# Ledger of designs, part 19: VH-VL binders against E3 SUMO-protein ligase pli1 (pli1)

Target 1, 154 residues: E3 SUMO-protein ligase pli1 (pli1), of Schizosaccharomyces pombe (o94451r108to261)
Amino acid sequence: YSRPFAPVVHSRIRFRKSPFYDILEQFNAPFVVPACVGTRNTISFSFHVTPPALSKLLNDPKQYRVYLFSTPSETIGFGNCLMEFPTPQMELRINNQVAHANYRRLKGKPGTTNPADITDLVSKYAGPPGNNVVIYYMNSTKSYSVVVCFVKVY
Below, E stands for the ipSAE of ESMFold2; O stands for the ipSAE of ESMFold2 at other seeds; V2 stands for 0.75 times the mean of E and O plus 0.25 times the DockQ between their complexes.

## First folded at step 12 (VH-VL; framework fv_spartalizumab)

Design t3 (from q2 with heavy chain G106A; at its last look DockQ between E and O 0.80; V2 from the best seeds 0.00; counts 0 for: pae E 3.1 > 2)
Fold by ESMFold2 at other seeds, look of step 12:
Structure t3 (fold): chain C 154 residues (1-154), chain A 121 residues (1-121), chain B 113 residues (1-113)
Amino acid sequence: as target 1 above (154 residues)
Amino acid sequence: EVQLVQSGAEVKKPGESLRISCKGSGYTFTSYYMHWVRQATGQGLEWMGNINPDSGSTNFDEKFKNRVTITADKSTSTAYMELSSLRSEDTAVYYCARELYEDSYATFDSWGQGTTVTVSS
Amino acid sequence: EIVLTQSPATLSLSPGERATLSCKSSQSVLYSYNNKNYLTWYQQKPGQAPRLLIYWASTRESGVPSRFSGSGSGTDFTFTISSLEAEDAATYYCQQYYWYPYTFGQGTKVEIK
C-alpha cells in the first residue's frame, strides 16, 4: 500500500452511462467483496425492492429490470465507474438460484462486462425476507463493491 | 423546458363521454409515466390512473376502472384520458402530471395547466 | 386504500409567523428496509396546478426555499413554513406514493392576514 486508507463512506456508486439502460434506483449500500488470492471465498448480503419499483417491475417486466453491478472498490467516489466482476470463476446466486451471466471482461477493453440481469430470480414481494445474494469466488486480486439497482432497459 | 399542454375547457351533459389530451414536450415522452388527477371545486385532489407511454400499460383507481380509458400516442407525444357515463360529480379540473424519473418516481414534478370540465343538464 | 387526513382545514396567519400543517395517514408509508417515508407535499396557488415542494417526507425539491420543511414518520407528518411570506398564501396537500391508488390529503389552506 503506497497511499493512506480513505475514511469516506460512499452510499451510492455512479456508473458510466450506458446506451442500453438507465439506472433509476440503488437498492443497497455498496457491499464489499474482499480480495481473495489462492483461496475460495463466499459472501452474502440482502436487498429489498421498494414498493414503487415493485409496481413498475410487475407491470412492465420487459422494460424494468433488476441488475447486479460490480466495480473495483478503489474506483468508487470518483464517478464514471466501470462494470467489472471480481473474477470469471465466480458463481452468483439469488435466493438460492444460480444466475447466468457473463462475468468476463474483454482483454484491454474495460467496461465491456454487462451487469447481471437477476430480475427473474428476485422475489415479487415488498416485505420480508427480501432477496439474498450469494457470491462464490476465488483468486480475486482486488476488492469489489457490489450494488443491486432498478433499471429501465431499451 | 418541460411542458404539458392540455386540451381546452368542456361543457358536457350527464351520460356523455369526455376526452382530454395532454401533449408533453421538452423531455423524452416515453421515459416517464403519465398520471391523471382531478380536482372538484372546493375539494381535494383525486388520482385517477396512469400509463406507461412506451408500453401502453395502465393502472386505475377502482372507482374509475369501468369508466376511464387512458391511452398514449408516442408519435405525437400525447396522452389521452377518456371518462364515460359522465355525472354531475365529475365536474372538476382535470390534470395530467409527469412523475419523477429516479428514486422518488411516483411523485409529480410537472403538471398540465388543467382542463375545466362542467357536467350539467 | 391509504387515507390522508390533513389539519387544520384553514390557517390564517400574518407575515413572519410560523405555519405548521399536519398530515396523518391511515396506514404507515414508511418502508422500514430503506427507512424512507413515501410522502410528498405540494403547494397549489389559486388558478394554478400543484407545485412539488417536499418528497420522502423531508427532502426539499431543488429550487424550493429553505423556509419550507417536512418531518415525521410512519403515519404522522408535519409541514412547516418557518417564516411566512405573502407569496406563501396557497393550499398545501400531502400525497402518499407507497401503493396504488395514490392518494392526497384534502388540503390545508394558508391565508395571509
Scores: ipSAE 0.525, ipTM 0.816, lowest interface PAE 2.4, mean pLDDT 88
Fold by ESMFold2, look of step 12:
Structure t3 (fold): chain C 154 residues (1-154), chain A 121 residues (1-121), chain B 113 residues (1-113)
Amino acid sequence: as target 1 above (154 residues)
Amino acid sequence: EVQLVQSGAEVKKPGESLRISCKGSGYTFTSYYMHWVRQATGQGLEWMGNINPDSGSTNFDEKFKNRVTITADKSTSTAYMELSSLRSEDTAVYYCARELYEDSYATFDSWGQGTTVTVSS
Amino acid sequence: EIVLTQSPATLSLSPGERATLSCKSSQSVLYSYNNKNYLTWYQQKPGQAPRLLIYWASTRESGVPSRFSGSGSGTDFTFTISSLEAEDAATYYCQQYYWYPYTFGQGTKVEIK
């Protein structure tokens, strides 16, 4: 599948619906994690949780969560995007603390990867400094777009 | 069609308790916070508190000094607000309102018809 | 607690006139990181529940006539009815949803002469 003649930038990623959660809000513009073959790379960006979302996170932490999503950048314009991490050879840090997620892909089974639940690492304060995301990775054969979303889980 | 139907008007004496019901229909009751707002005659609107009907978690305005209790019954899709130790100043119309949370805004998109409560000596 | 102060208390105007209502907040309701103001405007007619008109300070709710508009940011907000109609006689409330407890302004009553 060839890249478009010119890159198309979207402010929002539309993931395939899940019976296990609803995506209520996207906190950041999609952040590009470039392909990185045969070498290492480090990417960082920030996001801020909105005040109404913080109220729900504090009030109902079992039902309201913050998830980090990733999908191949080439697919974000088409909708029904599938959850996929850039590479299993990665480390995700939120506010300088290691997040633990299953980065593993299943061959022949697209969309079987779960987003990372980072709720317990997110600052529960609406003001500065916000939340910092750092991804250390190597051997990503594609460019990926990453967003952090507010979700309700079932 | 979303509907919030409240229990009927009440006349109370000071020191009594008030319990108002709010039955939701036309939507998934447990998916939306329910809020309680009151309005004395000729006065503005006053937020009292809310509930997550699924978890039972509540928030309330401390102005009511723990006189208010908010509950929900999932099986009947009904929220309740109880106000104890009533005073004449509690004479008001009491509303339930559903919170719609959409992409960073939380608005009251549906309101009950209101319950008129008169507290008189 | 975020206090909302509305002015004037009452406007008495003729049909076709422009109504301008003020709402001032004791604390900013602008979240600078997303540039959104967490303020709504409601209309309430006697004997009725409030009706949502405007959210995010300036976005009209679906089905709300275009003569209604909102503007402002941070602590100072304005609600405008560009050409007043008889059916617009009501009390108008601003409300913040930035943080609990949610609070309302005391209202501005709009009367048609």
Scores: ipSAE 0.437, ipTM 0.776, lowest interface PAE 3.1, mean pLDDT 88
ESMFold2 (binder alone), look of step 12: mean pLDDT 92; pTM 0.941

Design t4 (from q2 with heavy chain Y105W; at its last look DockQ between E and O 0.93; V2 from the best seeds 0.00; counts 0 for: pae E 4.2 > 2)
Fold by ESMFold2, look of step 12:
Structure t4 (fold): chain C 154 residues (1-154), chain A 121 residues (1-121), chain B 113 residues (1-113)
Amino acid sequence: as target 1 above (154 residues)
Amino acid sequence: EVQLVQSGAEVKKPGESLRISCKGSGYTFTSYYMHWVRQATGQGLEWMGNINPDSGSTNFDEKFKNRVTITADKSTSTAYMELSSLRSEDTAVYYCARELYEDSWGTFDSWGQGTTVTVSS
Amino acid sequence: EIVLTQSPATLSLSPGERATLSCKSSQSVLYSYNNKNYLTWYQQKPGQAPRLLIYWASTRESGVPSRFSGSGSGTDFTFTISSLEAEDAATYYCQQYYWYPYTFGQGTKVEIK
């Protein structure tokens, strides 16, 4: 028999550069949100903010933020990934609190979706229990990969 | 080419104040925290504090909190450290240092040349 | 605050020998959730500012020769120069950046005999 090529595992997602923020650290390995057509699905994962990042968050919360990013899973092996949520029919919760973000993509204008600013919902402690992310969603035609990052905002 | 250039050596008497400048070039000055570290003769390195040059936010080692002032001037890309009520124990080389921008920030990838300060009567 | 203790205080070796320096931390600087150690090694030659060599305990900074390496985790760290060269005569410092205040070890002086 022939051997299928093993999938490449990517630990970091390289998003297109933005004039509005710089990505300084990725807190979690990309988490897959599977495609889900005609039904509902729920995924969850956790992340921990690192002690140096917590120090900056506490000292300069206007400039240092925690953003949740998403991009189609098929694109994560390449640079220049575009920010895109799986579906407008979703709810994001961080530590059981609803996060507010615009999940819609603009027709014909890829890369216009903002990441979710979840800073006010993340734990300000290094250590347990960390931060829980829950995504409730419906009708995502593609698989998406999700990361939470530490950013500097301009 | 990242470069941090500090003001020149100073000789001071006890009770006076010192002010050291650190001019950054070759990078976006406001994007990186600037730190101050001193080294007394024959001794190790001692962290004094830092500043976010963009916001002006500072952190200090408690040992220096009441005597040290750290500021930054964005228009000249220059950070300043002032130490008041000098004592002979403040005789040291004073360094400014830039921390890394991402991932492993809190480590210092660029250092000034050092400013020798002697406090004696 | 986190105290770093280095040993030995002075290490006198010949060119080509292996130098092994220890840094011990009073508290763990390992963040178990990302498996990173927040420990840095610097080289300081006489009359010069410190130079960054190693961060995250084991990651070499760009342009640092491969003879320099770091290892260890948690509270016990080792810095190694695999084949000592004359230009390596310097004092070496470890530094933690886990939490403020940032602290340094007292240094290990490496001398070439």
Scores: ipSAE 0.315, ipTM 0.764, lowest interface PAE 4.2, mean pLDDT 88
Fold by ESMFold2 at other seeds, look of step 12:
Structure t4 (fold): chain C 154 residues (1-154), chain A 121 residues (1-121), chain B 113 residues (1-113)
Amino acid sequence: as target 1 above (154 residues)
Amino acid sequence: EVQLVQSGAEVKKPGESLRISCKGSGYTFTSYYMHWVRQATGQGLEWMGNINPDSGSTNFDEKFKNRVTITADKSTSTAYMELSSLRSEDTAVYYCARELYEDSWGTFDSWGQGTTVTVSS
Amino acid sequence: EIVLTQSPATLSLSPGERATLSCKSSQSVLYSYNNKNYLTWYQQKPGQAPRLLIYWASTRESGVPSRFSGSGSGTDFTFTISSLEAEDAATYYCQQYYWYPYTFGQGTKVEIK
């Protein structure tokens, strides 16, 4: 007789280091965006900016930003994850406002997709109601994990 | 090795102004907020304010806002704190402290050696 | 302003004994949305600057001996030295970093008998 094992839980995603920013804090547990072949899907989740991060964001908004990251779910837990959105046929909304981001890779170079800079759409208050993320997408052949992070940009 | 080296001890009279320097080395000076904390003899620690050395943005405790100026010189990797209209209760050791880069913001992982300031007539 | 009250003011203990220090906050420093407490513990020896020991109430800074630990949540926090050593004679301060102005407790002085 044996106890069931708890599944391995990855509370943080480790992305490949960038010369353009440092990831300083992750605001949410990785949220799964399921594969979706030949149909449309919608997912939503929320996050809160922490009080110390909010202070820096308000004080130095050119240097401190809020980025949304995505990577194939199969790769989390291994480190050096590459930035990749589920599909170019997607729409990202933060607090019901459409984010302006390029969801396509640079041709022939995996991991060259930039994270979405959502800073100007994020609530500048630490408490309720927080921030709502909605992703509308279609034709994603993989499952993706999404996190929102506090970053310092160079 | 990270070092914060402060200017030497000072003796001041009431009504004068104080200017303390804090030179950072062994790290990228412009990447870390610098804080100023003082401690009167035999007493606890009191946060005064901070600066982002790259942008020059500052925050102050309300009790010091009209008397304190915090600046930074990127070319010399040096932060400065000026306190005007000194009085005897400003007698303290003044520290500069570097804020932790990641995760636990507002926590200080490196401190200067302290600058002893005596305000007496 | 968040007021931190430490007790006792002074602890006088023998080597090998357990030291228990209290820090009480006038309001919660727990951010309920991430379940983290924005509280730090420092050690300060005479003539020296403070040394960071514990952040997030219970996370040990790198290079800090395992005999130092922190616990508690919300408004009530405890710092423990499990087996006191001679070099642990110092004043210990808690600090909150939830809101500006950042504030410190008044300190607990630990003396070795």
Scores: ipSAE 0.343, ipTM 0.768, lowest interface PAE 3.6, mean pLDDT 88
ESMFold2 (binder alone), look of step 12: mean pLDDT 92; pTM 0.936

Design t5 (from q2 with light chain W99R; at its last look DockQ between E and O 0.69; V2 from the best seeds 0.00; counts 0 for: pae E 2.01 > 2)
Fold by ESMFold2, look of step 12:
Structure t5 (fold): chain C 154 residues (1-154), chain A 121 residues (1-121), chain B 113 residues (1-113)
Amino acid sequence: as target 1 above (154 residues)
Amino acid sequence: EVQLVQSGAEVKKPGESLRISCKGSGYTFTSYYMHWVRQATGQGLEWMGNINPDSGSTNFDEKFKNRVTITADKSTSTAYMELSSLRSEDTAVYYCARELYEDSYGTFDSWGQGTTVTVSS
Amino acid sequence: EIVLTQSPATLSLSPGERATLSCKSSQSVLYSYNNKNYLTWYQQKPGQAPRLLIYWASTRESGVPSRFSGSGSGTDFTFTISSLEAEDAATYYCQQYYRYPYTFGQGTKVEIK
């Protein structure tokens, strides 16, 4: 308890409801991905799956998944946040492996982007070293906040 | 209103099997794990196992693994627990319990009324 | 398997007194990475099913009176009733949900004299 950590902020990003999944738990404080106009950037952070979530993942991985969400940082205080990645030209790595996700959104249709299903790349052990997230991206005109969540899919 | 309604009390003889039902109402039955917990007379609570009623996946305490069967019927919103090869030590009140859905899942926010089972010769 | 040991077995107190119940875990139920203790307290009155009071060791469930509280971390936990009322006569159980099999303490019976 005595070692310094960045405090776990109890704030949660509240995304608009989806008919395809329920968000059961948020594993990390929102991590800021800064804007980078006309240039490229790399960010990284870590998260840990909680023991009860891990037991459900191991027991029933078809229904319980780990999703990475993103939304413009300016919106996180207002609720009903829409799923949106910083740029379609990005690469997501989880524990040094490339995640396969669709980062594009439909023309003229905000909130049409799916979160990234990273379940198969996440460590199946509680405890150290946790899970490392790396995002390589370019030409993001806004800052984005990123969270990894435990979900039940339908 | 969330309710878990269990089948009635039973008197059994050693070597027989029991089967207890637990009907859930007032919530989406398939969204929540269902657990079985028993309490012998004058003793504490003992977790037996659980089921994901959507997938049918189960977990059991090792001490019951070869004697307990837990199932669920989505169409009737009913979970079942069967315990075979009964002994006098199996005399207890048997509860079904629903766990929380978000954040602190693994705690039980709703319980059945309990089913008293007496095993005697 | 994580063993929970409660003390005392029985606590006999007068209305208005402070009840202090202990639950000790054979292994830590603290997940240090989110700083949450996976420990729950239940109340059970005779002939009734248990009632959830406290989860995460210290978080009160909705509708639970403020006189009930929980504290502690890791392996040592305390449940407190700040001012006993007659309806608080019951047996109180701790439960861990850190890992399967889930386990309960053997209970502390609180009696009103």
Scores: ipSAE 0.602, ipTM 0.841, lowest interface PAE 2.0, mean pLDDT 89
Fold by ESMFold2 at other seeds, look of step 12:
Structure t5 (fold): chain C 154 residues (1-154), chain A 121 residues (1-121), chain B 113 residues (1-113)
Amino acid sequence: as target 1 above (154 residues)
Amino acid sequence: EVQLVQSGAEVKKPGESLRISCKGSGYTFTSYYMHWVRQATGQGLEWMGNINPDSGSTNFDEKFKNRVTITADKSTSTAYMELSSLRSEDTAVYYCARELYEDSYGTFDSWGQGTTVTVSS
Amino acid sequence: EIVLTQSPATLSLSPGERATLSCKSSQSVLYSYNNKNYLTWYQQKPGQAPRLLIYWASTRESGVPSRFSGSGSGTDFTFTISSLEAEDAATYYCQQYYRYPYTFGQGTKVEIK
């Protein structure tokens, strides 16, 4: 087979613009969190903060943050993706530490879920082993795509 | 249209101080790091340092230790570079340059027109 | 400090010829985890400020003609003008932005004739 058909590859997720932060850089290719109906699942992946981002983060940690974003996998590639976590009962760990974020959406207000601010859990150097992300979850009816981004907050 | 407009040419004597302004327009001044780069006549480019105009945080090349001060006034969208204890070797064109905002930040997509400084006698 | 060494110092060529410029870095500017090289190329004409041409070693800035290109990785980088035009007479600089202090190569002057 010298002519394979290319799959659709979405290397970047375009989230709806926020008045509270700007996304400056995406650190990882979107990682798929599969649907998990009636059972539990665990996924993990890694990301690395780039050297220029690390410089800004260390100099101005009030203004520069590292956020974890999630959106239904079916919506990537269309732009204006809304922030949504797989389930409110999930647990997120960064480098073996529990991240404390609100995974719930407000009633009747899609896109009201905030990304997780994981800055204080991220390794403060630009080398191995990088940063490990673990998500424990259950009863997600959809597949989700997860990225970690460098942001500037207002 | 993004523009960086610098203060005019200066003639200085050794031992004096230099202060150059750089006014940014056509963009959100506080979102972009501002850098200072100089170029002696017939020579290459030399990075001096930068500033985050929103926080005031700075970074400097060690070569200018204790001689360079970089500040920003966000109310006027103006960055400043001061160089003290001038020597004849400080004769150069001084540029301000704006860093890219996202993805490949650390590169300079807009430059001021340059300020020619002559240090003599 | 990461030192960038450019060669040749001067390159004199006729219109339509291919210009090839080298930039060598004393340390790698490749971040292996994203496969990006933190190296930039600028053009500077006499009496003018530098103009950004290439970032990430090979990505052309918007509005830069396709005859300008960059390649290489790690410590060895090449800048190419595929078919030299009269307006391309300038000095070309590489710059690294992997870590502070940011540094420039000493420049390669490209002359037409």
Scores: ipSAE 0.639, ipTM 0.854, lowest interface PAE 1.8, mean pLDDT 90
ESMFold2 (binder alone), look of step 12: mean pLDDT 92; pTM 0.941

Design t6 (from q2 with heavy chain S55T; at its last look DockQ between E and O 0.95; V2 from the best seeds 0.00; counts 0 for: pae O 2.2 > 2)
Fold by ESMFold2, look of step 12:
Structure t6 (fold): chain C 154 residues (1-154), chain A 121 residues (1-121), chain B 113 residues (1-113)
Amino acid sequence: as target 1 above (154 residues)
Amino acid sequence: EVQLVQSGAEVKKPGESLRISCKGSGYTFTSYYMHWVRQATGQGLEWMGNINPDTGSTNFDEKFKNRVTITADKSTSTAYMELSSLRSEDTAVYYCARELYEDSYGTFDSWGQGTTVTVSS
Amino acid sequence: EIVLTQSPATLSLSPGERATLSCKSSQSVLYSYNNKNYLTWYQQKPGQAPRLLIYWASTRESGVPSRFSGSGSGTDFTFTISSLEAEDAATYYCQQYYWYPYTFGQGTKVEIK
């Protein structure tokens, strides 16, 4: 017997370690933001904060945060992934509220882009309906994978 | 090597207070929640509460909330549990336990050696 | 409060036999949005602190022998020792970490004949 080949599906993204935070949990399977050259596009997905994470978040909201990460989809199987948004020409909304983040990367310094801190926009309960993420964007030359993570900040 | 070292055995009388220390070493003390769990002789485990040792935030089982105090001293990497108005039913081994840092946090990967407390007249 | 009920209270078996332990939860500890069960199994030998064996109902902790396994979902969980060894004589506890207060089952004592 030969079982059918199942392609490798990466359910976890391993980002380069940061001295400013630790990633404690990933809330969603990587969501693909397709390349979009010369046009506009919109994507949306949902995530849910887990009960144990919610307890920590509510106890110590200065120390525990919810960050949105992005990295080129082609890199997610290799570890040491660098934080990079699809394009500076984007808007991120969490539960229909605009998140304020810097989407530009520094020229010549890969991996210097900060993840988006979306903590103040995230629902403070674990049950339905969860949290809705919408990304409006233009001119992304690559496909990106997006995850929302629970982090501890230093 | 991660190590949790608790204060020694105690004999108490009803109505007194109990204070147990738990010193953590071999890891970053302020990064991990510390929990307190007790076990009466020949009985099961009973969760009492926890602390974020960096911020001092605590959670307690309501059964103990009026009698238990949990604190931490960051400078000595030591957590403390105090139980007041002791009764004979508080006779138990008391453990401190460190929870996992990521993913399955809420499970306990390191435990102190236990502190035997006897409450008798 | 989520109550965990373990059975049997005591299990006496010979080396090489399979031990099967039950843990039943009064409420589901499955978070359907990530498909994880917030249930842990510990081993405790006399005079010692508990040892973490299994988390997320079925994931073995590093360094835990493969003869130990966990299964089940929602409210009904099983812990299995596939081929019992003499050093496995201990009391085994399940624990939920879905909500505070965290709770433990009352334990199943495994004895070697």
Scores: ipSAE 0.653, ipTM 0.858, lowest interface PAE 1.8, mean pLDDT 90
Fold by ESMFold2 at other seeds, look of step 12:
Structure t6 (fold): chain C 154 residues (1-154), chain A 121 residues (1-121), chain B 113 residues (1-113)
Amino acid sequence: as target 1 above (154 residues)
Amino acid sequence: EVQLVQSGAEVKKPGESLRISCKGSGYTFTSYYMHWVRQATGQGLEWMGNINPDTGSTNFDEKFKNRVTITADKSTSTAYMELSSLRSEDTAVYYCARELYEDSYGTFDSWGQGTTVTVSS
Amino acid sequence: EIVLTQSPATLSLSPGERATLSCKSSQSVLYSYNNKNYLTWYQQKPGQAPRLLIYWASTRESGVPSRFSGSGSGTDFTFTISSLEAEDAATYYCQQYYWYPYTFGQGTKVEIK
């Protein structure tokens, strides 16, 4: 046998540093949003805010936020990942409520896409039932990996 | 080099108040929660409370709620802990401690040198 | 409030021996949704502040010698010094950071003899 068939599994995504926020904790294993050319797709997953993060979030909700990040799956494991949504033709729901974010990237300027601030849609309870993420999307030419992170904003 | 430098040892009488300072250097003071932990002579460690030095938000162990005040001065990178209505059982070494910034925040990676406080008549 | 109980109170051993310390929690400190235990081990030498050794029950802090290790899950935790050195004489504390108030075990004193 000339090559291994097992895929490389990454538990964490390392994004490029931002002057506007610091990533403090990742709440979920990267979730794959498959490519979807010429058709539509729906994916869902769950995450839970950890007890220590919840304390900070409840005490200082302007400073501590929950952001949803996305990056092309092929780039994870190389570090310095850039924030990029799968397609502008998408809708993000958190706990069945529509998140309002700009999914369009600025052409010619990688890393100009902001993560989605979903803080106001996230359950402020560390135990069950947790938080559900649903992404409806169409026409994504690449596979993307999605994580929800605890951040401090500046 | 991260350093937490506390004010010097104090001798107090019952009923008096205590105020200890903790100056942080070598890091962004406003980014890290600061905690106060005490240790009576020959005893274990006891968490008292904390502060977000950027916003002033605090949490306290209920045992100290009515007696403890924790504050921070961003301009001098200094946290303060006040304990009122002192009793002999408050005789202890008082530490400030900085928690980790990422992932395992709630654990303390940097500690002050400790402030020895003796409460006796 | 989560109570941490350490045993033994004192452990007297010779250099090169294995030290095994126990920390038992009154409630689970395992967050089932991420499979992490919110438990930390500190070393404290006389006249000094505590030093962070291990967090998440088993993750060694940077710069901590490999002879120090932690294991266990939920309510039962173990701290081990694989080959005791003279400088390891200290009191060791476990701490939970699952929920306020944060609490410490009462300590295990390790003596070299």
Scores: ipSAE 0.596, ipTM 0.840, lowest interface PAE 2.2, mean pLDDT 89
ESMFold2 (binder alone), look of step 12: mean pLDDT 92; pTM 0.939

